# Designs tried in a protein design chat: VH-VL binders against q9h9l3. Part 49

Target 1, 176 residues: q9h9l3
Amino acid sequence: PRKMVAIDCEMVGTGPKGHVSSLARCSIVNYNGDVLYDEYILPPCHIVDYRTRWSGIRKQHMVNATPFKIARGQILKILTGKIVVGHAIHNDFKALQYFHPKSLTRDTSHIPPLNRKADCPENATMSLKHLTKKLLNRDIQVGKSGHSSVEDAQATMELYKLVEVEWEEHLARNPP

## First folded at step 19 (VH-VL)

Design Ef14
Fold by OpenDDE, fold request of step 20:
Structure Ef14 (fold): chain C 176 residues (1-176), chain A 122 residues (1-122), chain B 107 residues (1-107)
Amino acid sequence: as target 1 above (176 residues)
Amino acid sequence: EVQLVESGGGLVQPGRSLRLSCTASGFTFDYHYMDWVRQAPGKGLEWVAEIRNKFNSHTTYYADSVKGRFTISRDDSKSIVYLQMNSLRTEDTALYYCAREEFDSGYYFDYWGKGTTVTVSS
Amino acid sequence: DIQMTQSPSSVSASVGDRVTITCRASQGIRTYLNWYQQKPGKAPKLLIYDASDLQSGVPSRFSGSGSGTDFTLTISSLQPEDFASYFCQQANSYPRTFGGGTKVEME
């Protein structure tokens, strides 16, 4: 059995109109929710929109932020060989400019048994906040200070653990 | 090369205090949990205390045998982990190891120092 | 506390022998079980972590197996440098606890 980690990233807007989503924070937790990594990351391009209400990122966080290239190396080292759990994880990988093997990726936004357990349509894309409330009876992403990537990563891991056995069996029979 | 060097051991009378230090080098210190493990003469290993890293709020854990008497702490800027030992007892006599703990794929001590000897005797 | 019981406490063996050491936990510890080797006058050395993962640099003749409460360390073919004490350690719960140790000595 492979080791599991959960990842959640926060992005800021770069480019001429701030439409490019650039990695600004990355949090990784182990199977038990211990934080393996949590760093602010400096994008290679000028930040146009901090998207603070969503990302929680502020200008002050970039003062000692880890350069993207360095952070990417650190993150990839952690992820390599692991089963990586995330919610809408394609966004995180895109921001990281990295693609984890599909067979080692678990996206809690696309797990029908998880949605079923939450009394949601199996093929619907539910938010992490909604699933966390329904299945863990916990409120995340509360307040106006933006998301906590650590909190979100931990919630993601806990959600996956609810369906881990069933889903891993499914994937074993139906490898991606 | 990962190195852990313990210091601060010595001979003390019961009830006295000692402060052990472990200086780390060769790795990103603030990313790792750090632990103290002791070994009484001719005996097995006994876990003493753990302090987690900055990402995990430097949370600490202690063996029941040392709770209330020992305090583990760390200075990430200096790459040092400490063990403040108060109200020492004869049964605290041991070689004290500093150990680096990984927690990415389980929880294990992958590097150990050579240890520092603590002798509590009247 | 979780008690770790190692068996045997000592074993006499010859070079080339297959040596098996067992560790039993008083309650389930999943795979959070590590094995360490300690030679006289030296610090412990990690051999196996998470029950069956071989630490980098450790010879492949060492292997670990088990989950839950019963675990095994196996040395497939004992070498001269393998005469030492071995300890299991659970990392499932606090306090962390070690087995009593197994001394592998020359026959």
Scores: ipSAE 0.922, ipTM 0.956, lowest interface PAE 0.5, mean pLDDT 96
Fold by OpenDDE, look of step 19:
Structure Ef14 (fold): chain C 176 residues (1-176), chain A 122 residues (1-122), chain B 107 residues (1-107)
Amino acid sequence: as target 1 above (176 residues)
Amino acid sequence: EVQLVESGGGLVQPGRSLRLSCTASGFTFDYHYMDWVRQAPGKGLEWVAEIRNKFNSHTTYYADSVKGRFTISRDDSKSIVYLQMNSLRTEDTALYYCAREEFDSGYYFDYWGKGTTVTVSS
Amino acid sequence: DIQMTQSPSSVSASVGDRVTITCRASQGIRTYLNWYQQKPGKAPKLLIYDASDLQSGVPSRFSGSGSGTDFTLTISSLQPEDFASYFCQQANSYPRTFGGGTKVEME
């Protein structure tokens, strides 16, 4: 059986007008929700927009942040060979400048059985917040302090566990 | 190379206290759970306590046999895990191992120290 | 608490023999089962984790199998250096618990 982890990243804006999304925090949890990794990450370029309202990232978090190259190495070591669960996970991988094998990737924003369970259209892209509320009766991403990547990663894992058996069977019959 | 070195063991009378230390090197200490496991003379292994890493709020767990008497703690800046043992009993006599716990692909002790001996006797 | 019943408590074997050790959990533990080897005067050494994953550096003659409540450690061809005690350990819940151990002795 494959080992499974869930990942969630927070990004800040770099480049001209802050339009480039750069990794500023990464959280990884195991199947049971225990936190394997949670670090603030220093982008290689100057931060123009901390996007604090959403990211929760503040300037003070960058004072002792792990340099991107080092963090990336740490994160990739954790992810290698595992099934990686995330929500809209392509954004996380893009920020990491890393792409996990599709066959070992699970995106909870694109799992029809999960949407069905939440009484949502199967082919719709639902937010993590919405699915978590509907299926776990839990509120995440509340307040004005921004997201908690640990909380989001844990919620993502819990959501996937609800449909794990069905979805893994489906994937076995229909390999990506 | 990963290395764990226990210290602090010795001979004590029942009711006394002792503090064990385990100095870790060769890995990112603050990322890992740390555990104490003991082995009475000629007996099997008994899990004693666990302390989780900084990402998991240094949460601690204890065997029932030591709850209320033993306290596990850690100093990440020094890469040391401690076991404060109070109200020691004769049945606490054992070789005490420090172990690193991995928890990314299950939960297991992949590295062990050589142990430090604790003898509780009147 | 989850009790781990390990059997046999001891086994006599010769070099080249196939040795099987079993461990039964009092309740389901998925695959959170580890196997350790301990030689006299030495600390335990991890052999198998998560029921069947071989720890790096451990010879391939060691293998683990099982899930739920029943688990086995197999040494396909016993070598002189394999005479030791072996322990299973569950990591499904707290307290963590070990089996009673199996001593593999020379016949």
Scores: ipSAE 0.916, ipTM 0.950, lowest interface PAE 0.5, mean pLDDT 96
Fold by ESMFold2, fold request of step 20:
Structure Ef14 (fold): chain C 176 residues (1-176), chain A 122 residues (1-122), chain B 107 residues (1-107)
Amino acid sequence: as target 1 above (176 residues)
Amino acid sequence: EVQLVESGGGLVQPGRSLRLSCTASGFTFDYHYMDWVRQAPGKGLEWVAEIRNKFNSHTTYYADSVKGRFTISRDDSKSIVYLQMNSLRTEDTALYYCAREEFDSGYYFDYWGKGTTVTVSS
Amino acid sequence: DIQMTQSPSSVSASVGDRVTITCRASQGIRTYLNWYQQKPGKAPKLLIYDASDLQSGVPSRFSGSGSGTDFTLTISSLQPEDFASYFCQQANSYPRTFGGGTKVEME
């Protein structure tokens, strides 16, 4: 089998009215949940809205943050050649300004067998928090100080493992 | 490019202490796990200790044969791994290697230093 | 602790021979099995990681296979530079443990 990592990113608001989502934290874990990467990232543009309630990013996190260009290089080196698992992962790749091969991408927000295990309609888009509570009996994104991208990446990997055999066989028969 | 250089070995009497150092260069040191592996003269390889990266709390692990006597530590600002060896025994006589561990696909020692020799003898 | 039983302890072979070395774990280690080569007076060198993945710069005559408890390193056509000792190592659990080694020597 091909080797897997899971990724989660947190974004802040840049651009007009803070509406552009820019990468400010990225966490990558291996198959066992050990952390390969977890850095705060300084966007190349002025931060208009830290979005702290959801992102967990504050001004102090940016003081020693890795510049985006350097962080992107470090992250892409880890992702290259691997199956990358995420939740609504297109947003993460957009923030990285990167296209990962579709054949190597797994999105836990769009896996019908995973929804079925959670007693949800197969075509519904379910939140990571909801799936994790239903299927892993764990609370993530607890409190009002924002999400932990490490916690979220770990949960995403554990969710994928629940359907990994079935979904990998499906994709082998139905290449994207 | 990647280099690991061990130092601090020598001849020492049983019950004494030594501190080994491993100076790393050519890679992002604070992202990697670092290990010590030893080889007694004419014998096989024995894993000694590991210290994880900054993202995994620098957690440490030890072989039973050294637990309580040896301490692995790291200084990420200097890119150095240490092995403090206390209460040395003749059985600790070996060539001590510093190794870098990758864990993106399994866990494996992809680079090794040349080692530093520790001899424990009266 | 996971014991790694490596076989044979030595093998005499000629250039061009196919050499097979086996490694058995005392319990399941998934695919977390690595192979190292060591020449006299030198540090170990990684050949195979994660059971079957070839390290960069290692010749394709080396291959690894197996999962669970039974693993194999194969040298498809032995070359003069391949006379060395070979060690397997499991990384599924702490402590990390090595097999006893296999010396491949000229017949």
Scores: ipSAE 0.869, ipTM 0.928, lowest interface PAE 0.6, mean pLDDT 94
Fold by OpenDDE, fold request of step 20:
Structure Ef14 (fold): chain C 176 residues (1-176), chain A 122 residues (1-122), chain B 107 residues (1-107)
Amino acid sequence: as target 1 above (176 residues)
Amino acid sequence: EVQLVESGGGLVQPGRSLRLSCTASGFTFDYHYMDWVRQAPGKGLEWVAEIRNKFNSHTTYYADSVKGRFTISRDDSKSIVYLQMNSLRTEDTALYYCAREEFDSGYYFDYWGKGTTVTVSS
Amino acid sequence: DIQMTQSPSSVSASVGDRVTITCRASQGIRTYLNWYQQKPGKAPKLLIYDASDLQSGVPSRFSGSGSGTDFTLTISSLQPEDFASYFCQQANSYPRTFGGGTKVEME
């Protein structure tokens, strides 16, 4: 079986009106929750909206931030060949301007057995916060300081582990 | 090219102290766990200590045989990992290896230094 | 602590032989088991990590298998440069622990 990592990214707004989501932080954890990567990332374009209340990103975090191109190289090196677990992970990959093979991607926002376990509609899109509270009895994304991508990546991995066996069997029978 | 170079070994009397250094190059030092592993003359390998990377709060772990006497630390700005050895004992005599630890797919030592010799004798 | 029992302690073999070394953990370690080769006067070299993954640059004649408590290192066809000592190491728990080693000698 392939090795698994979980990823979570924070984005800021760039472009003329700040509507472009640009990568500003990326966290990657291994199967046990150990942090493989956690860097603030400097977008190539001027930041118009830090989206701090959600992203937790502030101007001070960009002072020594890793340039996007460098960070992207570091991140892709870690992800290559791995099963990548994330929540609404298409947003993370879009911000990374990278798309991992679908067969090696696991999105906890689209795993019906996970929702079922949380007593949620199987085809609903539930938040990471809700699933984490329901299934792990843990509070994440608390307060007004914004999200912690490390915390979110760790929670994502823990959630996936709850349904790993069942879901991997399902995917084996129904490859994407 | 990844390189690990140990230094600081020598001959000391029991009860004395010694500090080993391992200088790393050829990779992003602060991303990796670093470990010390020792090998007594003609014996097998014994794990001594681990220090995790900057993302994991530089958490440290020790073998029971050295706990309370040895301290592992690192200076990421210099790409150096240290092993402060206090209250040395004759059984601490060994070749001490510095090793880089990967943890993306299991936990393993993929690069080793050539080692530095520590001899504790009265 | 997790004890790693490695066997045999030594084995005499000839070039071309199939050599098998086993390592047993005192408790389950999943696949967190690595194999190292050490030649006289040299530092250990990683051969296999996570029980069965071949380290880059290591010849394909080396292979690892197992999970849980029982693990095996296999050299399919022994080469002259393979005469050395071999060690297993568990990375499931602290303290990290090594097997006692296996010396592969020329017959």
Scores: ipSAE 0.948, ipTM 0.966, lowest interface PAE 0.4, mean pLDDT 97

Design Ef14
Fold by ESMFold2, look of step 19:
Structure Ef14 (fold): chain C 176 residues (1-176), chain A 122 residues (1-122), chain B 107 residues (1-107)
Amino acid sequence: as target 1 above (176 residues)
Amino acid sequence: EVQLVESGGGLVQPGRSLRLSCTASGFTFDYHYMDWVRQAPGKGLEWVAEIRNKFNSHTTYYADSVKGRFTISRDDSKSIVYLQMNSLRTEDTALYYCAREEFDSGYYFDYWGKGTTVTVSS
Amino acid sequence: DIQMTQSPSSVSASVGDRVTITCRASQGIRTYLNWYQQKPGKAPKLLIYDASDLQSGVPSRFSGSGSGTDFTLTISSLQPEDFASYFCQQANSYPRTFGGGTKVEME
């Protein structure tokens, strides 16, 4: 069988006016939701906006955070050769400065059968929070203290499992 | 190169205590689960205990035969796993292996130490 | 606890033979079944994990199959270094449990 993991990242604002999204936390879970990786990551450039309301990242988290280059190496070692599940996963790969093979990538924001189960338009880009509430009867990302990338990665894996058999068969018949 | 080196085995009387150590090197120790597995002379393998990684709260699990008597622990800064064995019984006599657990696809023991022998005899 | 019943307990075979070892779980364990090889005086060595995945460095003559309760380890053409004991182990539930072992001996 092909190994499968789920990933979620939190970003902070760097660059001019804090408009660039830079990786500041990454969480990876296995098929059962056990945590393979969860580290705070120090971006290679100055943090302009911690974006704490959404990211949950505070200045204290950066004091002993893993430097980006080292963290990237650790993360890519885990992802190599695996099916990687994420939500709007292009943003996570962009923050990692990495392109995972399309044949091994699963994006829960763009799976038509998953939208149909949620009674949502087949081609809509649905939020993780919305899908999780509709399909798992769980509220995630609650309050103003920011998101948990562990919680979000676990939710993403559980959502994929709802359509895994159907979608893997579809992809086998329709290789990317 | 991954290495696991057990120590602390020996001959002890029933009811006494012994502490095993497993020194790990060559991998990111605090990212892995670690286990103790034992093998009585001429017998099969018996799983004893597991301690999870730092991301899963170092949660511990035990075989029923040792629960309440044995305690698994770890020191991530020194890359050491311990097994504190209290109230030892003759049936605890075995070769004790330290094992590294991977859990990226299923859960499995991909590296084992050579083991340390514990003999419980009056 | 999940009981693992392994058969046969021993087998006599010659170099070149196909050897099949089976393992049955007392309840469903999905694909969470591993196979280990152990030679006298040595630690166990992982061969197969997650029912069918070959560990790095293990020769392709070893293969695993099965899901649910019934699992098989196959050695397609026995080699001199394959005379050893073999153990299955389930990882679906705590406690982790091993089969009783199968000793593969030269006839």
Scores: ipSAE 0.861, ipTM 0.925, lowest interface PAE 0.6, mean pLDDT 94
Fold by ESMFold2, fold request of step 20:
Structure Ef14 (fold): chain C 176 residues (1-176), chain A 122 residues (1-122), chain B 107 residues (1-107)
Amino acid sequence: as target 1 above (176 residues)
Amino acid sequence: EVQLVESGGGLVQPGRSLRLSCTASGFTFDYHYMDWVRQAPGKGLEWVAEIRNKFNSHTTYYADSVKGRFTISRDDSKSIVYLQMNSLRTEDTALYYCAREEFDSGYYFDYWGKGTTVTVSS
Amino acid sequence: DIQMTQSPSSVSASVGDRVTITCRASQGIRTYLNWYQQKPGKAPKLLIYDASDLQSGVPSRFSGSGSGTDFTLTISSLQPEDFASYFCQQANSYPRTFGGGTKVEME
């Protein structure tokens, strides 16, 4: 069996009118939910919009944040060779400027057995918040202060564990 | 190059205290769990204590044999882990190793120091 | 606490022999079992983690297997540098616990 981690990222707005999404926080947890990485990250470009109501990122978080180049190196070292679990994970990889092998990628927003357990249409794209409430009886992303990427990564791993045996067997028979 | 260097061992009477230090270099110290493991003369390995990384609240864990007497702590700014050993007993006589714990797949001690000797004797 | 029963406590072997060491946990530990080698006067060295994964730089003659409660370390063809003590260690639960060790000695 492959080593497995879960990842979640928060982004801020850079570029013209703050429309470019740039990485500003990344959290990675192991199979048991212990935190391997959780850093605020300074984008290489000027931050135009902190997007605080969603990202939870404020100016004070950037004062001692890890520069993007350094953080990316740290993060990719953790991810290399591992099964990486995320929710809508293409956004996280885009912000990291990174392609992870499809065969080692698990996206809880696109797992039919997980949707079935939540009494949702098998091919619907469901939010992390919705799946977590339905299947784990937990409220995440509570309040107006933005998301916690640690909380979200931990929830994502717990959701995947609910279907891990079935889905890993499916993928072994149907390689992506 | 990963390096762990223990210090602070010595000969001490029962009931006294010692503080061990482990100075780390060559890796991102504040991302790792750090442990103390001891080995009595001619005996096997006994886990003593662990302190988790900054992302997991520096939570501490202890073997029953030392709980209430030993305190593990860390200074991430200096890359040092400590073991404060109070109310020492002759049974605490051992070589004390500092170990780094990786936890990406299971939990394992991938690097060890050379150890520092603690002798508790009348 | 999870007790780790390691056997044998010692084995006499010659270069080229296959050596098998077993470790049994008092309750299930999934695959969270590690194997360490220790030579006299030296610190332990990690060989195998997560039951079967070889640590970097460890020769392929070392292999680990098992899950749940029963685990095995195998040295397929003993080399002169393999005469040492070997310890298993569970990492499923606190406290972390070690087996009693196996001393592999020259016949």
Scores: ipSAE 0.873, ipTM 0.931, lowest interface PAE 0.6, mean pLDDT 94

